VH-VL binders against q9vpl3. Designs and how they scored, part 75

Target 1, 224 residues: q9vpl3
Amino acid sequence: RGKINIQRPKAPHYERARVVAVTQPKYPELPKAKSCFKTRAERTQQQQENPYNEIIAREVRNWLDHSRLVAFFHLSSITADDIFRVRVQLHKQNLHLKSYGSKIIEQAVKNTRYEAIVPLFHSNHCIVFSPDPEKTAALLRIVRRVPQMVLLGGIVEETMLSRNQLVAYAQMPGLHAVQAQLVQTLSQAPGHLIQQLQAHQNSFVQVLDVHAKNQMNEETPKST

## First folded at step 17 (VH-VL)

Design D180
Fold by OpenDDE, fold request of step 18:
Structure D180 (fold): chain C 224 residues (1-224), chain A 121 residues (1-121), chain B 111 residues (1-111)
Amino acid sequence: as target 1 above (224 residues)
Amino acid sequence: QVELVQSGAEVKKPGESLKISCKGSGYSFTDYWIGWVRQAPGKGLEWMGIIWPEDSFKRYSPSFQGQVTISADKSISTAYLQWSSLKASDTAMYYCARDYGIYESYYFDYWGQGTLVTVSS
Amino acid sequence: DIALTQPASVSGSPGQSITISCTGTSSNVGGDNYVSWYQQHPGKAPKLMIYEVSNRPSGVSNRFSGSKSGNTASLTISGLQAEDEADYYCSSYTKSSTPYVFGGGTKLTVL
């Protein structure tokens, strides 16, 4: 029994071909949905009016309002699997990796204190949210596994930080450690000040003493 | 206090397999990268690779890719370096170290005491 | 392989200040401030002395300082002491397939 070539079916008999040709339902050409020819600008505008986008924008706003740490990353040719793995690791640290469209972000932050972040979202990006700013170092350790995640900047305690500033922040000792250091420094400050003040006075007294001794030596008459 | 304790010295023959260990203590083992560094006799330090102990994600130096296997058991806070078939050229001191760096900064703040591996015919 | 170049040896007398150089390229030392320095005594594990060009870990003497100019990082040891005799290695992040590289090491002799 000849292998039915399912890829190239034999042409039907001429009579069957005629019947098939006549019985083929002429489907009215579906009006080429105007939507396929909408300019990028028109598509972008329509996306802004989508009720779904509004819901997502509210979600973004909610994350921003409740996060004390927000980090922005550019994604350069990263796989979904890599993102997933990083997300899992971040989640274990109570860091929440989210991805949103640039237009959604724009809508979410429009007329808010976060509007300045819009220029960071030019291409593929993700955002990491955390209620704990002390997790910045943990975040930056985890993202090392994915060089394709490029740090753009962040928000810490409602303050916008550049990439370098965020890295610097992560490298700082904890607030308590800094406070302890400050207290130690302040406790030593009066001692140093007193020492410096006394050093100048002591130096002055020494110079005066030397001067006085020299004058006494000059007044000693050469006894003939 | 942060401490990394490595397994003892090993003497092996070419072709034998070997697995050495590095146990971390005094910190959250899963929150920091662990690196391995080779030092051949009388030679300098060579970066071999690093591992994220939480999920055992690894990065190798190209020179060591396929030559060794880095692994970790987070349940016992231990990292491993393994050879399937040792060569005489594998004779070296091997150090594990905690990578405290962030983002693009790599540096090892705590080191194990080292494991001497001698491969001789 | 991107190699960091260090002098093979440096010597100094007690009390002197010495400098060890580490020369790389714009893709490592000359890039961001990701240079570290390690001290290694014979038969001992390396010890971190400087990280990120100029930062000193707790417990490291203030006699050790780091700097960078162009593609060259420098470790300066002031008030040289006998205990400073050791091998010193620089390291740097690289933008290559090898994220981290060590220098060839410098043997410091205290005369």
Scores: ipSAE 0.858, ipTM 0.940, lowest interface PAE 0.5, mean pLDDT 87
Fold by OpenDDE, fold request of step 18:
Structure D180 (fold): chain C 224 residues (1-224), chain A 121 residues (1-121), chain B 111 residues (1-111)
Amino acid sequence: as target 1 above (224 residues)
Amino acid sequence: QVELVQSGAEVKKPGESLKISCKGSGYSFTDYWIGWVRQAPGKGLEWMGIIWPEDSFKRYSPSFQGQVTISADKSISTAYLQWSSLKASDTAMYYCARDYGIYESYYFDYWGQGTLVTVSS
Amino acid sequence: DIALTQPASVSGSPGQSITISCTGTSSNVGGDNYVSWYQQHPGKAPKLMIYEVSNRPSGVSNRFSGSKSGNTASLTISGLQAEDEADYYCSSYTKSSTPYVFGGGTKLTVL
């Protein structure tokens, strides 16, 4: 009695194979459970078509249009608590920290002068808005507490600034301070000009005197 | 004018607690970081840490973490540095200073006059 | 510990120009321009002389100037005066757990 090789069952006789093929219950393909996993693309599209997203996009646009200072930050592994604490501190300075999804930002800035900011929002980001560009220094002092907030750049007076430019802007003396410095400089200018003019004249006279003395010494004949 | 005034010199024994103060004036105390710097006798400056006076958020140097406590009372524009148990090695001049820097720029534009702490047996 | 290296001492004659160096690494001095310089007279608190490599605070003499090349920052004092005799410390932001570090200090002697 030949050992039935269970691992390689002999192909059934042609007729048996036919009967088995015909009698195989066609189990209705279980409706492919629409894997609730909408493709990232479908989820993205549904999120884009969400009326709620439009409302939020409009809000973002309003913030952009009414803010004279906008700063963009990347958030790296920051806790909600840390964000909250920073938000509170910023709010005390009339700085408004907001977080929006990249898609919302894209919708908000589409066909606007701010469209160039879209590439900044590929990861977790937050935006700080302020009506006062003079608060840039205050903003940058406060965010020091959270190294996870990485400055990417900003918009000041409708001008997009790089990170370095924004920092440089924050370091500029206020208009009044600049005016005061200007007044001080202008008030000192006449004195300095006079000193410089006199210094050159004095130097010239000294050089001429030395030349004259040297010529007089050469013209004194050695009385043999 | 911006001014930081520190408490007077202290002479203490090892194991004693101490709290020294730094009072700021002439500016918005809550809008700037306050730092503490140690200078041991004949040695250089050592950054200890900083505090945001508005909510007393603190950042310490690792070498001073757990060794000292920085605090602030914004109601009286005063920052504090305290020890729970002084050591002889804590003998130094301690300066408070206003950190005027922004973002990753750290620098102290105004300094207190310093507080000399002497810890001797 | 990230340390900034300064010469222990520098000397110059009145009217001369001297330079004090501060050498760090790419993670501090060699990074962004966050180097500061402080002057300290004996028994006095430090005074800010230069911030962000080359900026002078109000009230600081224009004889003091700062520069940076690579991982080395430099403080230049032109027209040395007797009053310039002091200890000078550089400082820098660091991308480490300690955000701020001082150099070892340089004693400037005016001969």
Scores: ipSAE 0.858, ipTM 0.941, lowest interface PAE 0.5, mean pLDDT 87

Design D182
Fold by OpenDDE, fold request of step 18:
Structure D182 (fold): chain C 224 residues (1-224), chain A 121 residues (1-121), chain B 111 residues (1-111)
Amino acid sequence: as target 1 above (224 residues)
Amino acid sequence: QVELVQSGAEVKKPGESLKISCKGSGYSFTDYWIGWVRQAPGKGLEWMGIIWPDDTFTRYSPSFQGQVTISADKSISTAYLQWSSLKASDTAMYYCARDYGIYESYYFDYWGQGTLVTVSS
Amino acid sequence: DIALTQPASVSGSPGQSITISCTGTSSNVGGDNYVSWYQQHPGKAPKLMIYEVSNRPSGVSNRFSGSKSGNTASLTISGLQAEDEADYYCSSYTKSSTPYVFGGGTKLTVL
């Protein structure tokens, strides 16, 4: 009994094949759903009207409004696992890594003070949010593990910063340290001013003394 | 005050395994990278690699990749450098250091006292 | 291997100003300002003297200063003192597979 190859059934006899061919219901070609051929532009417009996108856009806005630190990153070829690991580390520092579509970001920030960030979102990107601007250094230490995360810029205390400015901000001493330095500088300022004022007076007195000495030497009559 | 204390000098034979330690104190150990630097006798400093102690993510120099293993135990604020099989060429001073740099800035602000490893037949 | 080039030795008299150079490429020293300098006395661990080209850590003497021009970073020590006799190493971030590299070191002798 020949093993019926169920994976490759033998072609039916010629007569049977003809009958099957004639009896096959001709189903009207399902109208090629115009939706499959929507241009990239049409797809992009339809995504903007999605109620779900509005919800996500509101979420993004909420994050922006409640964050004192926002950092924008470009993502090169990065694995999901690497992103996850970074996310976990960031979370431990109360840093929240989120990824949104560029269109969602655009919708979220439209007609807001954040509209200037839209050009940063041309490709794969992620955003890190934090309520604490002092965590900027921690953020930038953690992202070292992923060279594929390229810093684009950020927002600190409602101020937009370039990449370099954000790095510089992270390197600044804490507010208290700066205040302490300021107080020290201010406390020294009167002393320096007094020293400068006294230096001029002292120089003037020295010049006068030299002049007086020279005059006394000229008035000493050569006793013949 | 920030301090890194390394384990004592080691004298080993070729083929032996070794694990040296670096204990950090005076700061949050899990919030900073720890690096290892080799210095062969009479030679310069060589960057070996760094580790993030919280999850032990490690990055190696290509020259040291597969030659050594960097690890950490955050529970005791200790980083480790280990060899499975020592070579005579591994004879050197080994330093651990805290990397205080951010993003693309790498620099070591605090250093351990160093561990001398001597491998001789 | 991207190596930073330093002079093997530099010497100066007490009170003088000396400069140690560190030459790299556009992919390291010539890039962003990520050059650091370390001082190492014999038998001691290195000490950070300068970070990010020109920044001085707390506790480091103001006699030490850093600068960069093109692909060359420089450490300047003003008012040279006997205690400054040491080996000095530059370091830099690199865009290569090795993210951090040291220079070959410079032995500073105070005469």
Scores: ipSAE 0.867, ipTM 0.945, lowest interface PAE 0.5, mean pLDDT 87
Fold by OpenDDE, fold request of step 18:
Structure D182 (fold): chain C 224 residues (1-224), chain A 121 residues (1-121), chain B 111 residues (1-111)
Amino acid sequence: as target 1 above (224 residues)
Amino acid sequence: QVELVQSGAEVKKPGESLKISCKGSGYSFTDYWIGWVRQAPGKGLEWMGIIWPDDTFTRYSPSFQGQVTISADKSISTAYLQWSSLKASDTAMYYCARDYGIYESYYFDYWGQGTLVTVSS
Amino acid sequence: DIALTQPASVSGSPGQSITISCTGTSSNVGGDNYVSWYQQHPGKAPKLMIYEVSNRPSGVSNRFSGSKSGNTASLTISGLQAEDEADYYCSSYTKSSTPYVFGGGTKLTVL
């Protein structure tokens, strides 16, 4: 009596399969509970038809126009709580974390100099706005707490920067620090120049002395 | 000038609790991560974790997760490292340091003087 | 555990140039330029010497320089001085659960 392999039941005989297929109770498709999950397409369409979209688009434009620092982030599986915590920290630094739909962004930047940012918004994204470009470092310190917040790039002083460029910008010393360094460098320059000038002269004199000594030693006739 | 001052050396027995401190000065304490680094006697540096002092958000190395607690009191610009129950293996020098890095760049630009913790029977 | 590999010891004579290597993987050293170097004298706290592969903090001698090639970062000390005798640690960001890791350290002896 062949052990019925319950893990891989042999396909029923063709006739049995037909009978089973025909006798399968067509359970009325449970009304697909309108999964409150409007398809992404439906959500997108609803967003497009929202009379408030224009208002929101204007808001986005306003933020873009008045911000000297704009940073774009991709959000990967971040919780609302995490976003909130980051938002609070950013806000303390006068950094404004906003999230907008891709369509809204597209509408907001259409026919503007910012149109190039549209491709960045194909997924879940957020934008951080600031009137102060010097806050870039602060921004990037704060967002460290959320690895799911991935930097894509930004706009600084109306210039589009890549991720790496934005990070590099954040690492630059502030204008005052640069000025201070410049002053320090300039103040040290005369001393260094003098040292370098003297070093070369001293080296030259040493070489000449060695040469002179060698010539004197060659001119001493072997007194036979 | 940026300075981190740590609490003094500790001699403890196994099973005892301990909390050591690191006080920051000369900068905005709440605007920079503070990290803790362990150095066992004659051994290398080990990254333990970091804390954002403003809201005390913490990140631990997996090796230290659940073994220690990093905390901070921003009102007095002080970070803490604590053990609920010390082990002999916790004998080490502990350093706090300011993490000046941004985004994915991590580096410590200022260090405390270190706190020696000795756990002996 | 992602470990950065350093030579246990390096030695040089005064005035010489020495290089300390730090070898990792593509997930740390070989990735973005997030390598740092620390100097530690006996009984002292570590001091940052290089950050982000090649940048020197203020107050660090220009004799110290950093570079990276592939998965190996290097600290070069030119014009070796007696005061340079110390332990040197590399560190790097890691794309793992541990965002930051130190190398095993290198003892530099000035002969």
Scores: ipSAE 0.864, ipTM 0.944, lowest interface PAE 0.5, mean pLDDT 87
Fold by ESMFold2, fold request of step 18:
Structure D182 (fold): chain C 224 residues (1-224), chain A 121 residues (1-121), chain B 111 residues (1-111)
Amino acid sequence: as target 1 above (224 residues)
Amino acid sequence: QVELVQSGAEVKKPGESLKISCKGSGYSFTDYWIGWVRQAPGKGLEWMGIIWPDDTFTRYSPSFQGQVTISADKSISTAYLQWSSLKASDTAMYYCARDYGIYESYYFDYWGQGTLVTVSS
Amino acid sequence: DIALTQPASVSGSPGQSITISCTGTSSNVGGDNYVSWYQQHPGKAPKLMIYEVSNRPSGVSNRFSGSKSGNTASLTISGLQAEDEADYYCSSYTKSSTPYVFGGGTKLTVL
């Protein structure tokens, strides 16, 4: 009835001790009822956006799961022509330059080991995916022409690497380089073979050990 | 083995044009930057510019922008340095070099033997 | 003029260690910026001795080492030999304009 609720302001000190006021039910706030009501246009727009975002998020997750090299960059203002030319040079090396909204990235990595990358995408960015981790040096050499692309870090063989770690990785000999050195060594005098095989074998075992641990781990490596 | 072989010495007069060459071998020529470096007689090294040979993307030092043209022909693994009108002050040794650096790292790991250009009347 | 300052000359006796300095700014030598060093004998092309501050290319003697403190990079040659007599150039990268500059060079004389 009239003012049955105690929602209206009262005098600064306590003057009321009515039992009816104490037992009055706590109704949901009127703003709650208004916040759940949406117009037809808003309802249909949100419905359309959700399925689109989910499809793109699955594409990003698919790229993350099937790429042995992923590199993250902050992207400053750049012309469409300049970014296109870089994309062409990268594509020749099986390096795929992509950009996605931060909300799509969040959806893509939800409940995955890659959740830690989300903060990287709060600003303008781009991502490079590749099945070929040996192309890391080629990637970093090509992007030198684009100061607008600032390297943040990456993922190699499912291991998160900082910027400096990714650059250091790019300068290491690849598995093919080690294998090629072995073939060349077998063509040389036998006296050198033992030392070179042991060195190459140790490097090969180290790479495989990191790869096997990442596939067995449920958690992201601590030193990335 | 990686080699950069430059064209031979040149003796020219002021006002003449010149194009010198740098042929790379022993590596994938289109996967690395090539730089040009000038050394005037008795003086130090000056970077002139670099080129990405695959699509001829080029950057010049401000001191040499508009003074020379850097180009490349990837079909024969060759980079070029060119003047449209030589000056006596262009007398110098010119080196090409492969830039092996990645991401914010710049260094020349292999150098050509140099091309001496002498401009006098 | 160039942004990298090197001494014009340095001298040492065989067997000594000597250091050649290369001073720039926080924009080209300081912080995470890289410096490289080149050796040039008379009439010859330069040869890379140190890249990325402290790394030696294959085939360069371990008598050559590089370091950096603040805005100054240093090339140290230990066990000085007569063959080390040459000109030495540092170089660095600037992120704001010219991506590559050389120092003025240092003439090393082995006494």
Scores: ipSAE 0.751, ipTM 0.868, lowest interface PAE 1.0, mean pLDDT 79
Fold by ESMFold2, fold request of step 18:
Structure D182 (fold): chain C 224 residues (1-224), chain A 121 residues (1-121), chain B 111 residues (1-111)
Amino acid sequence: as target 1 above (224 residues)
Amino acid sequence: QVELVQSGAEVKKPGESLKISCKGSGYSFTDYWIGWVRQAPGKGLEWMGIIWPDDTFTRYSPSFQGQVTISADKSISTAYLQWSSLKASDTAMYYCARDYGIYESYYFDYWGQGTLVTVSS
Amino acid sequence: DIALTQPASVSGSPGQSITISCTGTSSNVGGDNYVSWYQQHPGKAPKLMIYEVSNRPSGVSNRFSGSKSGNTASLTISGLQAEDEADYYCSSYTKSSTPYVFGGGTKLTVL
């Protein structure tokens, strides 16, 4: 008896919420008084604190936090149609092709373990984000159509991988837990990494030795 | 089980058109490249081009650019190789093959059985 | 563009090991470039034997191995058997406008 205290929200028009022009319009800077002049340092500081840069940096941070696969590419000159067609093909695989300025990337990864990626963004680049690391092979297969996208490396399950490591990861069918474990081993602290790599290397050698020995033993009893 | 099944052998005269087919099954057809490879009688393999079936993006070998058309119909999981005007020199075996490579790795893991095209007067 | 060079023919006796070479350039065989190998019996489609220099697809005998040194890739067949008699083609990616190049083929004869 009493009216249920639920605010009846008007249907949210997500298109309006996604279009920031209604809430954050772009407009010319207001004319400044003749006696006011900003120093070089003040202009640089003001430019660094542009609120649109922080909004876009938050977008990048959100992609990084919610993507189990991130791939970094150098991007050479390419037609708008070619990049659009590859973006469509990637999107069909839940792979999201994006590009951001280096300053925005710096803001997005500041105070995170991903600060090491900043140098990758001083040249033309693009980034592919996905929640599904199983799509790494699909990504690299689609990208073959655009030689202008040169793979630099990536992040899988929050572990940084070099170019060669990411390609190797993509070629490992099946066991995602095993692939994630191998990725973690390659990206550990230097001392710990060396120990884990040596252990995995020894394990591979042992498996190969047992396999070869078993084959020789089986063939020998069956042979003359 | 991945299969690529090609259309049957063709005997044609110079100047005739021809469209041969390659139907893929047992895998997601639109997620892989399909290539066409030519083999003249008694000769080696020669790459003709590749297609991404989902949007029909195509790359041709320079030797075959403008000589043939590679196309696909993803609704029936089929790729095509066609000529508008056949020449006697087009007599060859034609294979389609799935390209399973990623990034800068290129290899054909499954091949169709081949379509023999004979062009003679 | 540059072709991949293979010997026209090689031969070996049953049980012997033989090697087929595939020579290119630093832009298609050397360095980090990949090479694949295909076997083709008369009247049949090619079959992938080795990909990415040294990897065997499932179902391919471990008697087949691949390697690369400098600008030359090699296919080695150990314990040669009569059914290995076939044509063998290498293939690689060129850095030019043609992403796939086949070698001229090598006829393997088992004596």
Scores: ipSAE 0.761, ipTM 0.873, lowest interface PAE 1.0, mean pLDDT 79

Design D182
Fold by OpenDDE, look of step 17:
Structure D182 (fold): chain C 224 residues (1-224), chain A 121 residues (1-121), chain B 111 residues (1-111)
Amino acid sequence: as target 1 above (224 residues)
Amino acid sequence: QVELVQSGAEVKKPGESLKISCKGSGYSFTDYWIGWVRQAPGKGLEWMGIIWPDDTFTRYSPSFQGQVTISADKSISTAYLQWSSLKASDTAMYYCARDYGIYESYYFDYWGQGTLVTVSS
Amino acid sequence: DIALTQPASVSGSPGQSITISCTGTSSNVGGDNYVSWYQQHPGKAPKLMIYEVSNRPSGVSNRFSGSKSGNTASLTISGLQAEDEADYYCSSYTKSSTPYVFGGGTKLTVL
């Protein structure tokens, strides 16, 4: 009994081949899923609101609403390891480094007061959140280690700040120090004002005295 | 009060190893960069590098890269500068300083008293 | 190598005002306001006098002021006193591989 070569089956007899050909189930051509020919525009529009994106967007909103300090960074070519190291250092300072997609950010801030930040997220970016605005200086000290993190701006106490403004804010003495300085300045102001007011009064009195003296001298009759 | 105290003067021969120290006090040692600055006799100040003491991340000047090692021990609030093999050209005053700057602003607000290193045959 | 250029020496009489210049490039002094000035007396450590072009640390006399125009930063000392005789160094952030650079230093002599 010849070993049936399973690798090269003998062609069936012509009659059998005909029967097999006629009995082969013609599977209806699966409608070329319109999805394969959807234009990039249609694919982008039908990006079904991934329920996950909504959840993440809510998370972003939550961070924005509960953070008193938000800093936006552009990320150039940076390694995951470098990001991790920075994240750890930031975390020690209660600074939370997060990265989100641009679409998620857009969704998160849509119809909110934060909508103006959308243009900042055209490229790779990360966001640092903190409940403490006094940590701005600490943040900016830590990120020095990673030149690839470029500061774009931030939000402090619900106010959007440019890069320069955020740096300036970080350089300001704490609110208490500023208040103390203000109080000192205000406490000194009355002294200066009093001096100036007194100076004017004194000058006026001097002028009046001079005038009075001059009048007295004019009234002294030349005793012939 | 913020203070940086450096180790005493060193006299060494060429080829010897050396490690000098800078101890910080009066502030959170791990929250600020520490820098090292060299000043050769009769010469100007040279920026050598900086270290983040918490995780010992370092950045060197290209001129000093591979020539020295900057390290830190946060447990004792001490930064170190070390040479594996000293050269006569390493003769200089070495200062540690706290870098108080933020982001792209680099400046040293507190300085150690300096450590004189003399390398002579 | 990014270098900051300072005059080697400047002199003035007591009570006068003197200015020390620090000239760099657009990549350092001409860039953002990250210029600092240090005073160093003989045998002593440098002392920060000015940071970020014009800011004075606590304890620094108001006789010291900093400014910048173009690629040149300036330290002005008004009412010159004998105690002001020292070496002065400018420094700046650089966008190069070396983030920080010192000037060559200026010796100030009070006559």
Scores: ipSAE 0.867, ipTM 0.942, lowest interface PAE 0.5, mean pLDDT 87
Fold by ESMFold2, fold request of step 18:
Structure D182 (fold): chain C 224 residues (1-224), chain A 121 residues (1-121), chain B 111 residues (1-111)
Amino acid sequence: as target 1 above (224 residues)
Amino acid sequence: QVELVQSGAEVKKPGESLKISCKGSGYSFTDYWIGWVRQAPGKGLEWMGIIWPDDTFTRYSPSFQGQVTISADKSISTAYLQWSSLKASDTAMYYCARDYGIYESYYFDYWGQGTLVTVSS
Amino acid sequence: DIALTQPASVSGSPGQSITISCTGTSSNVGGDNYVSWYQQHPGKAPKLMIYEVSNRPSGVSNRFSGSKSGNTASLTISGLQAEDEADYYCSSYTKSSTPYVFGGGTKLTVL
């Protein structure tokens, strides 16, 4: 007895229906000549004469310059419909889902503090940009619907954060300024820095007007 | 104050249809997942499915796929659970709950009061 | 194939500490997987007590703590009080066919 296979093979139209191609202009490298017969000089000139890469790299640099939140994801195989619906949900939160080639990223971050991100783009990926770091939690709630988007890390307030650091940042309550201060602490924290700052606060509070309240609390509410 | 208010108890016969509701207030309804959880009399909790209310994206437990329909009307901040043909085994308490988790963290922080559904001949 | 195992019941006297276990697999409890805990009094909706293994939501007493070792998560209630008498459920998430799963529940009796 065999179970009837009710699964139909999905038509190739998933690849043709990828909405990412509609919302992100395709600026692939456009080879015009056979590579088998090109000289080294012609290959170098052809790379230098690809104006689409320069335009797209400027776009990426503009996003990096104006985004206080950038999140990097590995992207495994996903239908165009699924990624389109995620892009729409992200866009409603001022979160902008993009994808670029590694050469474009390298060109965009050349001579910047972000050159270290280039290795993240050796495999299939996507990037989310936003001017609003308060939306990190919204980003991470929305992407739960697409397990194909695997968080690698991000940039918050110009500070590189690991996956765990970005998730921790997203869970912090409070005003924008409070979250920015905590990002600085996380990016600099060997395990001792936070404890050292808290110890200094505790000794200072013994002298200050708030001394009575600190006697009831094993931790101080104040941090620098 | 976050609040999830469910529709009242229902007494039904096998074969009847039913749609119960869960109205959220005190938060941005379209920014969070809503889940449905079943609890048969004297039994434990069973996850039925979740919905993203803004575009009605749903994911069902395999045990309930095709057995119920989860939907939402974001204009009135309301999620729904419905059956086209009730069975006596559908007698249970049904909870809606807000899923507050982010990225691979999943937990229900606020729950509705529950809707008791009784299906008997 | 996705199951979280809890003892059917546990009991303790006021002031004692008790621990409720939740055993799963490396795919739902072990490793970096998150577990949450819910308290349910008779006739009431569940209440979140612990999320992400060990975090307490606002308004939950610090008498409740969570931990994990290997494939077993634990809820510990110190200073047991009569009001702690309830059913307790663990839950986890997987990317499998049943992405949210609850344990079978543990009835805590305060003697």
Scores: ipSAE 0.765, ipTM 0.879, lowest interface PAE 0.9, mean pLDDT 79

